# Ledger of designs, part 173: VH-VL binders against o60147

Target 1, 175 residues: o60147
Amino acid sequence: MLEKNKYLYIFRHIQTNQVLLSQGNVLKKTALFQLPYPLQKPVAPNGMRPAKLRKDHWVPLLKVEFPNESMFQSVFMQLLNYRKYRSVQPLTSDLLKLPIPVRRRKIMRQEVPNTIADLADILNKEKFPENSVRLQLSDKSDSEYADWPPSVQIDSEEIKLSRGFREKTTVDEAR
Below, E stands for the ipSAE of ESMFold2; O stands for the ipSAE of OpenDDE; V2 stands for 0.75 times the mean of E and O plus 0.25 times the DockQ between their complexes.

## First folded at step 9 (VH-VL)

Design ia12 (framework fv_lerdelimumab)
Fold by ESMFold2-Fast, scan of step 9:
Structure ia12 (fold): chain C 175 residues (1-175), chain A 120 residues (1-120), chain B 109 residues (1-109)
Amino acid sequence: as target 1 above (175 residues)
Amino acid sequence: EVQLVESGGGVVQPGRSLRLSCAASGFTFSSYGMHWVRQAPGKGLEWVAVISESGSNKYYADSVKGRFTISRDNSKNTLYLQMDSLRAEDTAVYYCAREPWKSSGFFDYWGQGTLVTVSS
Amino acid sequence: SSELTQDPAVSVALGQTVRITCQGDSLRSYYASWYQQKPGQAPVLVIYGENFRPSGIPDRFSGSSSGNTASLTITGAQAEDEADYYCNSRDSSGNHLVVFGGGTKLTVL
């Protein structure tokens, strides 16, 4: 059976502010390969074992609902490409004058603003129908890192960190 | 069901022209960039040309620039490759291929291919 | 401009794991995609992006990338996996250009 809509789940690291993208509401080990400065050095499968993912160190940043799989795939791949592009750019002179640990900390802290700005940029360039993309954040103030196109509707309810990305059922809401 | 069906291949002498067609069905053709990719007998894949969704932008491999022209007719869901001044090294199976989204640089669907043989 | 390098041939025993690699500067900026081609047939997309499989592709196929290198891994190779495998990526000189690796012939013993 085919599914029309897809969700993009975005996580942030509680200490470093690094960002991981996922097409599922639970992170997989392979997500670590997205990081230029991984918490543990990633190792290739079958020659080097994958680094262990500490799921408790990653919390929801935002959830994006697309009306169909094609739009999800387009935006998701463009975000991955933006992240790769950023990882290979020459460092600015301001960053180069900083000690390595301070430099890495500054770069990692910018991943949340950069990811949100990149998402908005992609959505502004794509011609999506009005209110067709739904955005739910853990902290609505993070939406201020960008200007959103008419295609985006921001949910008034924030993601509760105690619940992660799991949607509440009638039973959960009764608790 | 997405389908791409190439036609127009055949045996042709050096210096002559040939036009390939690719009939698309099962998707909104006008929403996708389209490519031609070829494969010489016993060799690997070689990218040939791309045309944007509207047909406004066209790019070619250096080996075919000035000799080949890519075009499309969105009202007929058809992609074309006009091949002029054919050379023996143009002998290959020619595939049309769909790019799933703008500038993705990979292909989710391929046609079956059509063989072009340039020989005397 | 950009080129992608693959070993021309690799072998694997039935049920064993094999890794096919692709290397090039464009892979620093763009993810590789992988195609399977059997004799007389058109290429079939098996992996795109970092590690996405199209519908119908078995879960024994996986992808990874690091720096200028991308890898296709087949875990528990089957006889029907015997084929040529091609990587491709966007050319670093522009987002409209595409480059392919030279292909790797996989033999399943």
Scores: ipSAE 0.006, ipTM 0.505, lowest interface PAE 12.8, mean pLDDT 80

Design ia13 (framework fv_lerdelimumab)
Fold by ESMFold2-Fast, scan of step 9:
Structure ia13 (fold): chain C 175 residues (1-175), chain A 120 residues (1-120), chain B 109 residues (1-109)
Amino acid sequence: as target 1 above (175 residues)
Amino acid sequence: EVQLVESGGGVVQPGRSLRLSCAASGFTFSSYGMHWVRQAPGKGLEWVAVISESGSNKYYADSVKGRFTISRDNSKNTLYLQMDSLRAEDTAVYYCAREPWKSSGFFDYWGQGTLVTVSS
Amino acid sequence: SSELTQDPAVSVALGQTVRITCQGDSLRSYYASWYQQKPGQAPVLVIYGENWRPSGIPDRFSGSSSGNTASLTITGAQAEDEADYYCNSRDSSGNHLVVFGGGTKLTVL
């Protein structure tokens, strides 16, 4: 069984590259409150649609194992704060040149690099023992978005997207 | 942390001028559009003016157009409001406010405000 | 002048739910943002976009919108929620870039 108080589960959207943080291996609808939305209302033929959590559109980005619940809580809160801070940070000149829909798409796409960089920044400021924080990524190349401190150990095995954060089944372990 | 600190308020007679300043810290000032919003005693919030990141674009509420001038000095992280031809109706607490991105139309941080009293 | 209409006052009993409304044509195209203002203090952003909270804003605050109306809901009102609440939005008239509602004074009984 996965322990929600020691592990941070990070998901990414398969199309937009937006990121959601979770204390559990399954996303809750309340996780959507982490996402910035455009101020202009969407116009649709059948009227305006509320934001929905479609769990099938979110896949594992990375899993972080902390040495204890206290450190998990500290890092989780700091990541949420960094995310909120980034949502209101100044836009680059490059982004300001783009139409709003294109700008929004590029901002969303940057959430994976930004989240990984923020995680590394937080961990570089913490005083964790060497190799005490374990990272397991779905794509190990994503670890290259940041410089990691000695406290971080990156798992050689990638998360298989077909299983999400679920434990290996008999079928997954067959052969 | 983000901070906005207004100054320059005071008591002034009708028809005279006053200049307000807003000192910004804790963020890259030159990357944000900035606004002035005022509030008359016991009344609601009223938008006054906006200035773009570079200072090239400025817009004003009809009630102050032609009398007030918004400006900024990005090298000093400071926003200004030059208020000319002041009227009794301009009596208000003046807030500077940060717009999180261009044309967003809302404000994520506000200063504490500075009181301007226009009286005879 | 403000293009957004708010009721001037509303009351709620401690622990109960209250809804503050904002109405105007600009809300057909843009989401409203909501600010809390306590006496002698600057406004504080509590909701923006469809239903997003800045860091530090309790989850009892939520926003919703439909047509030309936006609402701020406080579920389980606390004594510290007693304040004036203002909505704002992009100005659809083209004369102003931003408009504010007249404000609603919330009294927590």
Scores: ipSAE 0.000, ipTM 0.468, lowest interface PAE 15.0, mean pLDDT 80

Design ia14 (framework fv_lerdelimumab; at its last look DockQ between E and O 0.03; V2 from the best seeds 0.00; counts 0 for: pae E 11.9 > 2, placed apart)
Fold by ESMFold2, look of step 9:
Structure ia14 (fold): chain C 175 residues (1-175), chain A 120 residues (1-120), chain B 109 residues (1-109)
Amino acid sequence: as target 1 above (175 residues)
Amino acid sequence: EVQLVESGGGVVQPGRSLRLSCAASGFTFSSYGMHWVRQAPGKGLEWVAVISESGSNKYYADSVKGRFTISRDNSKNTLYLQMDSLRAEDTAVYYCAREPWKSSGFFDYWGQGTLVTVSS
Amino acid sequence: SSELTQDPAVSVALGQTVRITCQGDSLRSYYASWYQQKPGQAPVLVIYGEDNRPSGIPDRFSGSSSGNTASLTITGAQAEDEADYYCNSRDSSGNHLVVFGGGTKLTVL
């Protein structure tokens, strides 16, 4: 039987600041399908979809705890919709003036603040009960990218940075 | 090329103050968290403080908390360390160091350091 | 505990393999990074994020970890590898604090 999943895990790439959304506390290779893939162009060498998941390149950005699976699924699907919407928007004239490598890096650097802002926007619209959603960040200064509704309690303890959202154990290091 | 150049070190009596500067060049200074790390003569490296990219968040080692203030001026590409109520144990070479990725906890570029000597 | 401990000194014969060890509870949660420091010089990053080698660092340098222990391995040690080696990591508190090991003096015989 499927266990109720009430946690959202978000990772960022340590170099490009690209973002991956995860239902589990450890990234799977299938998460790479969330990354952009340019039509009719080779896989970009810097920061575009890599051939292999490098777990040492993806670090925790934030974790969200929801009181039930229904709330989790609603927010998770809306986040995916926001990312889809952004991925198909036309580029601004300011961006079009930049050389392609510079433009791409600037767009990627916006993924972290954009994802955090999208999460906050969704939570502001959802009318959840006060303090019903717990947010834990790996860097609390990232909360400055958005105004959080009363439903969100920001954990005073930051996520410890590791290859995943859990501490290493003897089993994990045997790999 | 990335360069970090510290200045402002010198010899000073206990209880006095000094202000260290670190001039940055060759990279977008405002995109990086910056740190101070010190090394007492004949001793190991000791982390001192960090300041976030915008300058809004600052954290300190317990040994200097309340006496040292880290700051930055992104318009001048300069990192600062205001050192008040100096003690003999603050005698060290002070390095500024760049954290290449947010919250990574390691340093890819270091300055050559500036010596602070606190003695009578 | 937020402390990292290293053996104060290690020796290796020229061309042989050596491991430099760093231990602490913070390493259960955070990656270790390694620095080489020669007298009168600033530290130089050798390994970051457990086993990543910066550009320009020879491939004889590698990193690994097990439990609360991280290791720097130098395979085929050269005379120029003689230096002090420091590990570092984030503090287990998660408030952007950073901690260094006490350093290991590597002597190449």
Scores: ipSAE 0.006, ipTM 0.560, lowest interface PAE 11.9, mean pLDDT 82
Fold by ESMFold2-Fast, scan of step 9:
Structure ia14 (fold): chain C 175 residues (1-175), chain A 120 residues (1-120), chain B 109 residues (1-109)
Amino acid sequence: as target 1 above (175 residues)
Amino acid sequence: EVQLVESGGGVVQPGRSLRLSCAASGFTFSSYGMHWVRQAPGKGLEWVAVISESGSNKYYADSVKGRFTISRDNSKNTLYLQMDSLRAEDTAVYYCAREPWKSSGFFDYWGQGTLVTVSS
Amino acid sequence: SSELTQDPAVSVALGQTVRITCQGDSLRSYYASWYQQKPGQAPVLVIYGEDNRPSGIPDRFSGSSSGNTASLTITGAQAEDEADYYCNSRDSSGNHLVVFGGGTKLTVL
């Protein structure tokens, strides 16, 4: 039986380190609405249409497999809420002392460690069964940004995505 | 589960005031911009007002500017709309609505609405 | 003024495809979102940001946009799809104003 909507894909921007959450292995242009800053310009999007999605500028950060759709939906919504909460907090004094372009770059670069920490925090608060959540990373050292609960099984296997962000199949790998 | 519950609607004479409330639950209320949207009987949706996450920024439709005041109490997870100098044209079901991202311009969750009837 | 224009009514036969359109200058700068509203109920978001469906919305609903026009397509319309459909977008002037279309009443024959 195929069971859908159990996978969370997280992507990072190769230049800015900004993070996008996706319910599928194909990143949609509308995911850019998650970003506080447009990739085309150094200023906030302020409701403007997002920049054209350049698939070559986004790489997989991690993939999470949940045992069912209910757990996926709960964790996904909590992650969106954590990201939203972070985006509206007052800036620290240290950040306010920096020029605006430097400040924005520093904030954007923190999205990877912040997202990983938020994911781990959510999973630590939930009462999921042991080894029920499978985590695949592109770089296993990124797992060090957080302490993981016993519900998480970290897979050292590389995330395999073909051109266009879909997972490679046997057909795609043949010659 | 995200829930928004409006209250405070009723029948009121022209020129009087009403205060609407919207009780939010199931999410971090202080992290979201909130809007009021109304719908006159048998008519379409009309945007009324928005308030930022902290309550610092407020914007109003021209039809209500100077008469309506949007506010929020993040400690009580409650959104308010103070409606002064009510007119017959303000008769509508009033919805509170959550904006998922700042300046996204769309609403992912709506309350059930509360009916305000302004009549002589 | 930044108005969004919708035809007031459209009909479709059961199982057929229908397209509801929304037109306005703001759509050149902002994506349209679409809401379904049944009598006596609050609006329900069915499409946002061109072609994203919230969880629980059937895959027969899809969106598209080009220039100043956005469209909601229902492929294989069902009886339960009979409702009013509203588009919305941001004001192109950047005054933080949100605008709605006038709504389209869909009748499934």
Scores: ipSAE 0.000, ipTM 0.536, lowest interface PAE 13.4, mean pLDDT 80
Fold by OpenDDE, look of step 9:
Structure ia14 (fold): chain C 175 residues (1-175), chain A 120 residues (1-120), chain B 109 residues (1-109)
Amino acid sequence: as target 1 above (175 residues)
Amino acid sequence: EVQLVESGGGVVQPGRSLRLSCAASGFTFSSYGMHWVRQAPGKGLEWVAVISESGSNKYYADSVKGRFTISRDNSKNTLYLQMDSLRAEDTAVYYCAREPWKSSGFFDYWGQGTLVTVSS
Amino acid sequence: SSELTQDPAVSVALGQTVRITCQGDSLRSYYASWYQQKPGQAPVLVIYGEDNRPSGIPDRFSGSSSGNTASLTITGAQAEDEADYYCNSRDSSGNHLVVFGGGTKLTVL
């Protein structure tokens, strides 16, 4: 049995492209707390945190297998901190030139590439053994958002997750 | 274990030059931005300079701009601070510090510092 | 350059709660970080990203922010918490510049 505690799953919202991090293949309700509260100071777009977790609105982005739980925890916490820090940073001049609705959409669209870039940055700074971290993507092209260190092995096989935060089983494929 | 060890401090006369070094170990040096921070005797912390991971970008406090030069040798895991045209007000303990995240503006590890005294 | 201001000194009774505040325009845009410095020692990071604690830092240390201010709170002050505390942040005048507060000397009574 694969140790669940060494796996990072990242999900994206199908409409907003918001990103949620999960330990394990099932997204918990508490994961919504990762999203900025609409009233949070100062830069987070309004309405970023939905009231309820709609499982059907979230699709898998990537799966990361770490050598152990400790490494997972370290990377997980760093990712959350990176995201939080970015959320309070001033908007770039390019974004400020855009109408508010367009700006909001663009910011939300940037969450996926930003998260991937953050992950790569964190892993580049860590001294993990070569090919000790396995990265599986739902879309292989998403790996192009970052340069990956030698510790990361990109899986040629796409992630097999379904909507509803479950790994596809042989039984599911037969349906 | 992450370690930063400063060296090169000493007593110099005004107008002279001094070069500080910071030896890094226990982490991938080339993956981190590095900073110099100084503290005059009995005074507070003052940011001095920053250098990017590759060394391509350098920034300085106004108080040292044009006189100090920050550099690094990633092959030697060493950070440097060339201090020219030293003044009495440059007297301080100089710390090297690691910036864990790009442009985060905070420092998770510090050296123990090296004392620079500028006096006639 | 941006400026961060701190009260030069504060005191707290043993076991009580104390808040050290940092104020400056840069804090409207950037997180503050906090450092503890004891005599003859290098600064130690105690809070970053508003309210994150590095490993080894007791949970009695916490961070908060409001408007152009950031605060370090020690809930249940211990004798070993007596030290100088400095805040810092990115400088609003330049994305790559850093600024420190003037420091606060905390006395534990």
Scores: ipSAE 0.026, ipTM 0.674, lowest interface PAE 4.9, mean pLDDT 88
ESMFold2 (binder alone), look of step 9: mean pLDDT 92; pTM 0.938

Design ia15 (framework fv_lerdelimumab)
Fold by ESMFold2-Fast, scan of step 9:
Structure ia15 (fold): chain C 175 residues (1-175), chain A 120 residues (1-120), chain B 109 residues (1-109)
Amino acid sequence: as target 1 above (175 residues)
Amino acid sequence: EVQLVESGGGVVQPGRSLRLSCAASGFTFSSYGMHWVRQAPGKGLEWVAVISESGSNKYYADSVKGRFTISRDNSKNTLYLQMDSLRAEDTAVYYCAREPWKSSGFFDYWGQGTLVTVSS
Amino acid sequence: SSELTQDPAVSVALGQTVRITCQGDSLRSYYASWYQQKPGQAPVLVIYGQNNRPSGIPDRFSGSSSGNTASLTITGAQAEDEADYYCNSRDSSGNHLVVFGGGTKLTVL
């Protein structure tokens, strides 16, 4: 199972630009708990569990290949920690002046540049070997949100999703 | 080689003030968040305060909030801890420590520590 | 504030394996890091990000975690490993960003 955990996939929501981190190229229902703002209102159909995760609404933002599972896990958890750290910081006075819905949309819109900057910051601080980390971006211009260390090789290769990525909808209670 | 050297410790009476310094060398000081961690004689490690890379964000342990002030001078590669209204319970070796990346929550380098003794 | 719990003391025979544990709710979200402290010296980072070793740390040191528990394992303990060991992790619940365990004194017999 070491090999399965050496890939980090980051997905972007097509409407809100909210970001999800994933262990591998399959988006799991538990990833929704990363979101500070829910994507949709809960719906409870009579006698059936509602589908909460719509995989067709998520597109790959980037894919990172690490040399081993330990490096992947370290970076993955640190990205989650960065996101949690950002969520508990005081909002700027400029953001507090905005109505709540406008403020939330502005915060969500910044998740892509923030996540990319956080990833680069983590990789710049780590002592990874030169050219040991392979980064693929859906939009190569997104690499400009950060300055990358020598350990990172940026590749324009298209991100390939699993054949089942969007075939099934995961049922989830995330609110 | 990364080096952190604390100074400014000593014996002080309750209610008085002390300022600790931590001189950093061997790395780009302005790129790292810095922390103060203390250890009372014969006791464990206790986190005291953190300051962000630019100095704009500061956080403190509840036990020192309102009495201690963390600051830094990136032009001098120096971290400071201003300790006001000192109490006997503040007696400890004070270490400065480097955080390798934002919110990593651990410290890759520590200074040798400086002893602060608060007694009457 | 959040707490990390460690046993106060543990012993191991020369050349044998010892495991030091750290427990707390923050470990469900954050990996533990581990420090070695010898008398009169500053702490030294031995493991970070679950199981990463800084340069210069022997490969007999390793880390693991499951749920709310993290462990530091020393395989083939040496006399020079006798020290106090502290775990720490991130905790952003309001008042502080970092929490330490109470420390474990390791005696090498």
Scores: ipSAE 0.000, ipTM 0.465, lowest interface PAE 15.7, mean pLDDT 79

Design ia16 (framework fv_lerdelimumab)
Fold by ESMFold2-Fast, scan of step 9:
Structure ia16 (fold): chain C 175 residues (1-175), chain A 120 residues (1-120), chain B 109 residues (1-109)
Amino acid sequence: as target 1 above (175 residues)
Amino acid sequence: EVQLVESGGGVVQPGRSLRLSCAASGFTFSSYGMHWVRQAPGKGLEWVAVISESGSNKYYADSVKGRFTISRDNSKNTLYLQMDSLRAEDTAVYYCAREPWKSSGFFDYWGQGTLVTVSS
Amino acid sequence: SSELTQDPAVSVALGQTVRITCQGDSLLSYYASWYQQKPGQAPVLVIYGENNRPSGIPDRFSGSSSGNTASLTITGAQAEDEADYYCNSRDSSGNHLVVFGGGTKLTVL
């Protein structure tokens, strides 16, 4: 049986701070459908497909380990729904007064804090056992965007950016 | 565990009405768009209707527009399909299905279905 | 109205690879998702958003697309894979609208 279906991998874009969710430690091009509408079109300008995924432009934000597949699936789907709902909400008057390019940058910059806050909100509303959900962040200070429930344990070890969610071993280095 | 259980199916004569229910459990029902999908005996799947999370937005397949009404009661975790002016071609197993996020266009969970037979 | 076209039947030998195809204009704009349906049972989602597997779906299932065509590939078909397979996508005529393919009956020889 595969245990990998209990991990949620969250990536951030190095320039825009936009966020993508993944069930695996490597992004698939279909993940681009998660990008906010109307901030970025999910399909290429010709209406065919999302623009090519530049995997080198996406780095780990955090990794979440759930005790089972059911809890993973519930949280993953709720998180996607939160993000989609947020993308269609009315903009504040302060944002509407800004030129479109400035407005877009400001909104995109909020995706990391928003995703972390949404994750914490979902976990606070679910009935999960104490210390059953493990979080590993690339930058531990990002955990400060939310108040975490007793079900969450934050790993002291940070994810290293040089290999994404993969680590080089001494065997790999010997090559 | 996510569960969707349909009920209300049965035999009904053409021109009459029937109301289907779908009882949801194991998830926050009010956070999800819900759909009805039907399947005539020995035939393929046909999309029928969708209702948004709050119930404010509703869309229907052309074949049922003006005859069917989708609704929901978030306090009871229940989805409904009111079917009026039923026709023989409405004979099908009716499934309720959950949409994982707004406008995703696919369904992560389905009920077991309830059979509606429109005949004399 | 958009439509998705599938061949009504396909066969594969046990342990071999089979590809089921879905064709329609909506696939130029939206990815296909795939469902498995066994007799007397509700459909089960096996692939969404072109090539994502829900938890519990074996890795022998994969999806791909090119132009107006989407494909479901089963690598090393098993006896339990014998079922009807349906593709679906968003209808290009409107938001929230959905369209299904006619279904493909897979027989595992």
Scores: ipSAE 0.000, ipTM 0.471, lowest interface PAE 17.0, mean pLDDT 80

Design ia17 (framework fv_lerdelimumab)
Fold by ESMFold2-Fast, scan of step 9:
Structure ia17 (fold): chain C 175 residues (1-175), chain A 120 residues (1-120), chain B 109 residues (1-109)
Amino acid sequence: as target 1 above (175 residues)
Amino acid sequence: EVQLVESGGGVVQPGRSLRLSCAASGFTFSSYGMHWVRQAPGKGLEWVAVISESGSNKYYADSVKGRFTISRDNSKNTLYLQMDSLRAEDTAVYYCAREPWKSSGFFDYWGQGTLVTVSS
Amino acid sequence: SSELTQDPAVSVALGQTVRITCQGDSLTSYYASWYQQKPGQAPVLVIYGENNRPSGIPDRFSGSSSGNTASLTITGAQAEDEADYYCNSRDSSGNHLVVFGGGTKLTVL
């Protein structure tokens, strides 16, 4: 019944650089509701086919281990708030001058550096104990997008996913 | 320790202007978003305005939009609220408040407040 | 203006448990935070991010949430807990970025 999750997983889309947050090592189709722009437009002639989750197109960006569930929940919710805050900010005049597809591609490409910077900002402003938060990055150079507090221990261990993470669902295969 | 000290309140007639200041100390002011929150006598808290860390982004409550201007001077560790076209309903204690991280939407430290009374 | 709903008043006997509630649509997306305000004083943060206590806040204060409702619980109320309590949350609807509840006056009998 009671789940004591203390892990945050962040995934990156291999083509668009868009980011998804997850409370576990399995990415669910409902996570797509985090995205302001659909990954795929309707493909059916009637235009009614929804976007699908292609699990093979998402790779782990990072994994964070917190000492307890309370810290995990606080950081996870604040990252979602950061994402929503960014989505309601007015676009700069430079971005507004660009054609819509170019503008969207530019915005999407910034999600990885923005998410890493946001995570670091949250952790820098919290008074967490030294070495209490473990950060694992798929590409260690991504740690350079931010300055990390003493509470964070950066490890180079490979991020492990659950069995069946990349298996196609019946929904993903639907016509 | 973190301290926020407001000043500039007073009694003014409707239609006049006032400028409030908030002097910050005990933390790196330029790293934090700052807010103004007000409270009418005997009433609840009402959010007024926010300014981002750099001062580039500013947002206002609908009740003050177009009349109030939030600003900051990071070299002086000071937050400001310029209040124009004051109305009786602007009568309140005005607090400056610190947002502990971007988009958190809550305040870890508050100033003592400064009273603004708009009356004829 | 207040976008979150709180009851205006509540009473509790010394040493007993009281729950103060806050309701609003923003709470399905954002955690509520809670402030204590005593007469003539500035608000003091007592709970943030659903159930985190700032340094110096007693263990008797706790928070919880379910759906569009958040609650502040004081277990074993003390005389010094008599105050007004406000909830707030982040709201990106319209042009409002932060919203407050109307406040609840707690009387310790």
Scores: ipSAE 0.000, ipTM 0.475, lowest interface PAE 15.7, mean pLDDT 78

